# Ledger of designs, part 71: VH-VL binders against q0atu2

Target 1, 119 residues: q0atu2
Amino acid sequence: MLDKKARIRTSREYRNVFEKGKRLSGRFLIIYYVENALDNNRFGFITNKKIGMAVIRNRIKRQLRAIVREYQGQVKNKHDIVLVARAGIGKSSFEGMEKDYIAIMKKAGLFARNANKID

## First folded at step 21 (VH-VL)

Design mm32
Fold by OpenDDE, fold request of step 22:
Structure mm32 (fold): chain C 119 residues (1-119), chain A 122 residues (1-122), chain B 111 residues (1-111)
Amino acid sequence: as target 1 above (119 residues)
Amino acid sequence: QVQLVQSGAEVKKPGASVKVSCKASGYTFTGYDINWVRQATGQGLEWMGWMNPDSGDTGYAQKFQGRVTMTRNTSISTAYMELSSLRSEDTAVYYCARDSGYDSGQFYFDYWGQGTTVTVSS
Amino acid sequence: QSVLTQPPSVSAAPGQKVTISCSGSSSNIGADYVSWYQQLPGTAPKLLIYDNNKRPSGIPDRFSGSKSGTSATLGITGLQTGDEADYYCGTWDQSLSAGYVFGGGTKLTVL
């Protein structure tokens, strides 16, 4: 799990990102991102009912948190980033989600260093 | 088979606008970004920007901000690149290219259009 | 003037080996995978190498790619007259304005 300080937790924090942030769509994800006044990044996750049943939404959220955690050290600092799962994400593998995350984050210019896995 | 077919050559005067089309076939159009790359005569490749056919999102190179508009018509699997306030320096061959980013997380152009020559002269 | 630096030209005789270098920075080649494109005279570019060293279907194994640090290299063995073309490296740049960047291109002449 992401550290508490690395999580967007309040509705006010989410609203701030949605209202002031930029939006980009990937194949399975939509990201909203905005600079914050902190020394760290914060991540939020949205999985609404169009994704599927609660068990599916929870699974997707868990997977997205895992992806974000994996790459968090490579993301430019001082950003609030909200990941919104798209309806088709349920048809994607974990690897597919990961690739989509990488692609969309690259397009957003949010990686500070090599964003590719080291095999 | 994946194929990108672009519109024909254009001749424009300075200050005018040009809109080049790129019709995609052989794959799911909305599943891959379309990039535009131009090449002036005798010069190298210059990336102009990307367009997500699904969302309509775009990202333009700084050099073309304010002058370029990338759009799409999903019903006919066609991408468009419009460049305004044309200058003689905009004379070039313009290419559309499919991006593999969504499949791999890595950006490279695996399929290219045949190119569209745009000539800007008074 | 290009973000990635390539030698403007290279030449060799048929059957020989040539290498084309591509130099970048930590925000591009140092941060992402490199691709190479071949452009035959009067034609559109063609993907030659992706992910540093992978060949698309139809590309012979005499074409190879490698990457180290902030530099990449394209290798061509068993040079053929049909290889005479312009070659471009490219990669994603994670600078303030993220985008794709190309090298200046290298003209390969087969003697």
Scores: ipSAE 0.910, ipTM 0.954, lowest interface PAE 0.5, mean pLDDT 95
Fold by ESMFold2, fold request of step 22:
Structure mm32 (fold): chain C 119 residues (1-119), chain A 122 residues (1-122), chain B 111 residues (1-111)
Amino acid sequence: as target 1 above (119 residues)
Amino acid sequence: QVQLVQSGAEVKKPGASVKVSCKASGYTFTGYDINWVRQATGQGLEWMGWMNPDSGDTGYAQKFQGRVTMTRNTSISTAYMELSSLRSEDTAVYYCARDSGYDSGQFYFDYWGQGTTVTVSS
Amino acid sequence: QSVLTQPPSVSAAPGQKVTISCSGSSSNIGADYVSWYQQLPGTAPKLLIYDNNKRPSGIPDRFSGSKSGTSATLGITGLQTGDEADYYCGTWDQSLSAGYVFGGGTKLTVL
């Protein structure tokens, strides 16, 4: 579980990432990311209705939160990061989502040398 | 069978540009990123950057920022690398390679093109 | 100048064993998986080892890989004249200029 301070919470916070951030796509995910003015990272999760019914969307969000929690210690600090599920994510396994996340985070340059430190 | 077939050798003058093509077959072109790697005569491999054929997203090695452009045409499953402001030091064999990132979360190049020799001389 | 350090050359007789080292840092080998590539004379590189110690289909088991700390090692046993090639380690580097890095290459001579 991500704690409360590691979550993007408001519409304005989400809008800031989409408007000012960089964008990078994988097979199942798109990440939007921007440097923030905090001493920590924050994560947000978006699932569109095209992905499926609410039960399916909630399962995908839970899976993505678990993935982010597993790797959060490796993420470069001071970033707001929004994970947007692509329409085809429902066909992916948990392992497939995880590998996609790792690949796009590496290519975005968001993993740090001291990624196991939590501020 | 996965195959990457590159365009033929090029001879260029300093200051010119070169565009190398890499045609993919035997897999879903948009499912894997294409990387470009070069090798000067008698020297080692040098990574230049990656390109996502689905989105067009790119990431370039800092050394090539501002001089390299990586693109694609998905309708013909072809990736391109263009290097501008050529210098003698750019004389090398240029390879395209498919990366494994989306299959494994770890990067390695499982399939390589045959290489394209680019010679830059006055 | 390569980020990963390999010896420039190694040699051994047919049938013998060699190892090729690859030294990096906490931002590359220490943080990520290592791959090895074989480049026979006049050809493109070929994937030899991935994920530190795994062989793709068609690579004989006399090729092996290992990783410890910030160093990786390629092992080749039962050397054949056809193994004469350049060998490169490679990995992702997570530093400020994040990207893929190769070692400088090791020329294996079988004599």
Scores: ipSAE 0.808, ipTM 0.911, lowest interface PAE 0.9, mean pLDDT 91
Fold by OpenDDE, fold request of step 22:
Structure mm32 (fold): chain C 119 residues (1-119), chain A 122 residues (1-122), chain B 111 residues (1-111)
Amino acid sequence: as target 1 above (119 residues)
Amino acid sequence: QVQLVQSGAEVKKPGASVKVSCKASGYTFTGYDINWVRQATGQGLEWMGWMNPDSGDTGYAQKFQGRVTMTRNTSISTAYMELSSLRSEDTAVYYCARDSGYDSGQFYFDYWGQGTTVTVSS
Amino acid sequence: QSVLTQPPSVSAAPGQKVTISCSGSSSNIGADYVSWYQQLPGTAPKLLIYDNNKRPSGIPDRFSGSKSGTSATLGITGLQTGDEADYYCGTWDQSLSAGYVFGGGTKLTVL
């Protein structure tokens, strides 16, 4: 799991990201991102009821956390980033989600290092 | 088969605006970003920006920010690129191109329109 | 002037091998996959190589790509007259203003 300090936890923190942050949509994900005053990045995850039953939502959330954790060291510092799962994500593979995450983060200009895998 | 068909040649005066269309077919239009790339006569390719047909999100090269607008009409699978405050330096062939980013996580243009010549002259 | 640097021109006789270099920085080629495009005279660009070294369907194996560090190379063996074209490298730049960037292009002349 992500370190506690790397997680957006409070409603206030989420609200700040939604109100002040930028929004970009991928195929399966929407990200909200904003600079923070910290020395580290924080990530939040939202899976609403449109995704499906609680079991599905929790699965998606775990997958997204895994993806974020895999690439967190390559993300530019001092950002709060909220990932919102889109309705169609339930039909996507893990790999599909990962590719979507990479693409959307690139478009946001949030990667500081090479985020590509060796295929 | 994937196909991008662009609108015809345009001739504009300096200060005017031009809007080029790009109709996509052979794939799910909303599933892939459309990028615009231009090429002045005898010059290289210049990336202008991307547009997500599903969300309408855009990202423009700094050079064109404030002057370019990329939009789409999903009902007819058509992307648009509007460039305002035209200058002679904007004379170029403008291409729309499909981005494979969402499928691969890597940005490259696997299909291109045939190009639209835009001439800006007094 | 282009973010990625290519030689302006290369030339070789039919049947020979040519290489086209593409030099960038840690924020582009060093950070992302490189693609190559072929542009025949009077035509739209065509994807030639993606993901550094992969060929789309229809592209013959005499076209190859490689990447090392902040540089990429396009290789063409068994050069044919029909290969005479402009070749562009491109990649995503992860700088402050993230976006796609192209090389300046290389004119390949078949002697």
Scores: ipSAE 0.910, ipTM 0.954, lowest interface PAE 0.5, mean pLDDT 95
Fold by ESMFold2, fold request of step 22:
Structure mm32 (fold): chain C 119 residues (1-119), chain A 122 residues (1-122), chain B 111 residues (1-111)
Amino acid sequence: as target 1 above (119 residues)
Amino acid sequence: QVQLVQSGAEVKKPGASVKVSCKASGYTFTGYDINWVRQATGQGLEWMGWMNPDSGDTGYAQKFQGRVTMTRNTSISTAYMELSSLRSEDTAVYYCARDSGYDSGQFYFDYWGQGTTVTVSS
Amino acid sequence: QSVLTQPPSVSAAPGQKVTISCSGSSSNIGADYVSWYQQLPGTAPKLLIYDNNKRPSGIPDRFSGSKSGTSATLGITGLQTGDEADYYCGTWDQSLSAGYVFGGGTKLTVL
C-alpha cells in the first residue's frame, strides 16, 4: 500500500484536483493532476459503480494501487494525482492497466527519476 | 493493412495557417494516439506532439505550443494538424504517425503517413 | 543540436557490417526504451527496431539494436545496396518539457 502521506485523504483535496487540475485519458484510465504545495506526491483512486459490483471495484482499486506503488519512484514530486477508472477497465488485464498508466503518465509529463525521491 | 493517408501538398504565405489531414484505415482509430512529426529539407525528424482520437486530448512540444492545434473527426477516422502564423522556417514535410503507447507502455511510431509537403514562401 | 547525438554518416561495403551509435542522457535513453527508424530516399520513415532490440514483423534479423547506459546502437550485418538510407534513433525524454525526441540522423552509404 501507498504511505499515508502519499494519499489524497479528504473531499476537499479531491475537489482541488478536479477543479484546478489537468485531465488526460487513456484506454482504461483518466488521470487528473495538479501541482501541490507539499514535498511529495499524493494519489487518489475512484471507481464508478458502472464498472461493476463492489468486489470488482475493490479488486480494480487494489490493482491500481499496486501499479502506482511500483512506479511511484519515477513520478515527479509535488503532484496530486487522481486515477479514475473508465467503464471498460473491467475487461482489461493487470498488464493492460499497467501499460495504460505508464503511457498516460509519460504523456502527462509526470515521470522523471531525478525529480522524485520515494520514501 | 494499417494505413495512414495524408492530404496533398500546400503552398502558403508567411502569417497564414495550414491544416493537414491524416485518414486512418485498417485498425480501430480511437484505440491509438496520432503523433505529428515534421522534417525540413535536408534536416532530421522533429516531433510536434500527440493527439488521442478518443478523448481529443493533446500534448504539444514546447516549441509549437500556441501555434499548433491537433484535432480529429472520429466519424471519418481522420486526424488533423493545424499550424498557424507560418514562417519560412516551417517549410517541411509533415508526417502523421501512430504511436504504440497504450499497447506497450513505450513510445514508438509503428505506422507513418506518406508525408505532406508544406512550403511557406512569399 | 539534436537531443540525441548520432554520427552524420557511416559507410561500408556490401556484405559488411556497420553500427550506428545514438548518445543521449539520463532523462531519455537512460530512462526509457529506444527505437530506430529507417528512411529510404524519398519515403516516410519506417519502424526498424523498438523496445531497444525488438524487430517488427518483416524486418530481417540482420538488423539489431542494443542499449547500454545512456547510449544505444543499431547494428546492420550483411549490408545490401537497398540499406542506403537515413537512420534515426528515437525515445521518450522525461525531462521538464517531456516529449518524444529523435537523433539527428545518420546517412548510411553502401559502397
Scores: ipSAE 0.791, ipTM 0.904, lowest interface PAE 1.0, mean pLDDT 91
Fold by ESMFold2, fold request of step 22:
Structure mm32 (fold): chain C 119 residues (1-119), chain A 122 residues (1-122), chain B 111 residues (1-111)
Amino acid sequence: as target 1 above (119 residues)
Amino acid sequence: QVQLVQSGAEVKKPGASVKVSCKASGYTFTGYDINWVRQATGQGLEWMGWMNPDSGDTGYAQKFQGRVTMTRNTSISTAYMELSSLRSEDTAVYYCARDSGYDSGQFYFDYWGQGTTVTVSS
Amino acid sequence: QSVLTQPPSVSAAPGQKVTISCSGSSSNIGADYVSWYQQLPGTAPKLLIYDNNKRPSGIPDRFSGSKSGTSATLGITGLQTGDEADYYCGTWDQSLSAGYVFGGGTKLTVL
């Protein structure tokens, strides 16, 4: 349930992250990230044809969105973050992608503990 | 099986630099980050930073920003830590350690090198 | 100075039990899993406990770990002279200066 405010939407927004942002690589993912001028985070997702057929790429993109949604409450605000799937991601499990995401987000300094909501 | 073997002891003068090596074997070198941890005589462990051997990405503890450089040569499965502008306070044993982050999402150091003593004295 | 606080020393007789505490904050122990390292005299540290309470292969079950809130505890039962070592807790700190942090260390003496 990433809403429209939490999405990187325009080509210029994507280019800004790639050109001005920092880059960290994990086993299956690369993240690019940069501070934004908003009060919220925005996420983008890239899979290319080297990863596999469209069915595989669509499954991976859905899994990455689910992972981001699950941990979005822990992400420090005011960042644009693009997740780029690496060619080997098709061999990973959901849990492998999740652990990779957690590790690179921690090493990037992008996680902070947020108050838990009951509702 | 997994081994991290470090270079030998170093004696340096203040203002010099030191480069410690850490040769990995028994696992896929590019699959795990290498961290560097130091320990002054009679003192505790001090984390210095991490380095991803696949990408060359690094993250340094703020105390060492601008003085430390962590690198690698993947063809010989070797990580390096270089500390510049040495002071007597940098006298310590320097360890490399493999971290678990990409396997678990949680960080701990499952394998350690034997340590390299660096002495900084005039 | 240590981000994680441990007692500087503990002692007990062979066969007894000791615990070693590790106190942190919501940005480290409160947010992440704790590990423990044993450093025998003149040697490199060795992983003793990971993920709060898990033992790597080769670590006997008389070593145990637990975590509650912003604190963690290492337990050692059936103390042996060979357990004399320094013990360190460690975890990831998610604060502004994100990175790994260790406790100050606890020297265990078996008398």
Scores: ipSAE 0.804, ipTM 0.908, lowest interface PAE 1.0, mean pLDDT 91

Design mm32
Fold by OpenDDE, fold request of step 22:
Structure mm32 (fold): chain C 119 residues (1-119), chain A 122 residues (1-122), chain B 111 residues (1-111)
Amino acid sequence: as target 1 above (119 residues)
Amino acid sequence: QVQLVQSGAEVKKPGASVKVSCKASGYTFTGYDINWVRQATGQGLEWMGWMNPDSGDTGYAQKFQGRVTMTRNTSISTAYMELSSLRSEDTAVYYCARDSGYDSGQFYFDYWGQGTTVTVSS
Amino acid sequence: QSVLTQPPSVSAAPGQKVTISCSGSSSNIGADYVSWYQQLPGTAPKLLIYDNNKRPSGIPDRFSGSKSGTSATLGITGLQTGDEADYYCGTWDQSLSAGYVFGGGTKLTVL
């Protein structure tokens, strides 16, 4: 999983992102993002019961963490970013989630360099 | 058969506002962003912004920030672009276009409306 | 004035090959996929190439795209009179204000 320093871990940290951050919706994801005072990015993940059973929620969370790790080095620094899974994500493929993540992050202007996995 | 059909030509005075509509059909309206692109006579294409029909989220080019408003009516699969404080330089053909971003993660416009001519003259 | 730079015009005789260049920067062409659009006189633009080198259905293989670094190129072989049009490159820009950007357009004349 993500390094400890790259994770949003406390309720206070999550609350800060929700209250002060910007919100954008994709097809399967909603992101909340805000600048932080650190030299690194931190990511949080929310999978509510509406997306499915615990097994499904855990799977989705693992997949989202994998996506975030894959593109972590391409994201602009000094941001707290929370990914909220939408109801339809449970029926989406990994590739579908990845594409949605890329699209929404691009709209947010959070990529510092090439955001594409394959040229 | 994806199709985007725009409203008819508009003639406006400087300082007025114009609202152009774009009715989508042949696909799930809320599944794809609508972008607006304009083209002055004899000039190139100029991107104005995007609108997510599902959430209502928008992103505007800096040039139009504060002057453009992109909205939608999901019940009739129609997107709207309103441009206020019109000036002669806003005279152009305005296009709506469907974005493939959510399907591919790559932004490009695979379907276009027929265009709406907006003329701003005193 | 356009973020992406294209030659204003190109011309060639029927049957010949033409190329249209599109130059950008590390924040746009260097950072994302390039698309090309064809605009016939008096009509709306049409998607010609996406993802640097892919053709939508209905686009003949005479049209090709490529990308290298911060530049992209549209190639047209077997030029036909019906290819006379304006061509625009476009891509997503990852700059401070993220958004789509177009080239200035290239007018292709078939001699």
Scores: ipSAE 0.910, ipTM 0.954, lowest interface PAE 0.5, mean pLDDT 95

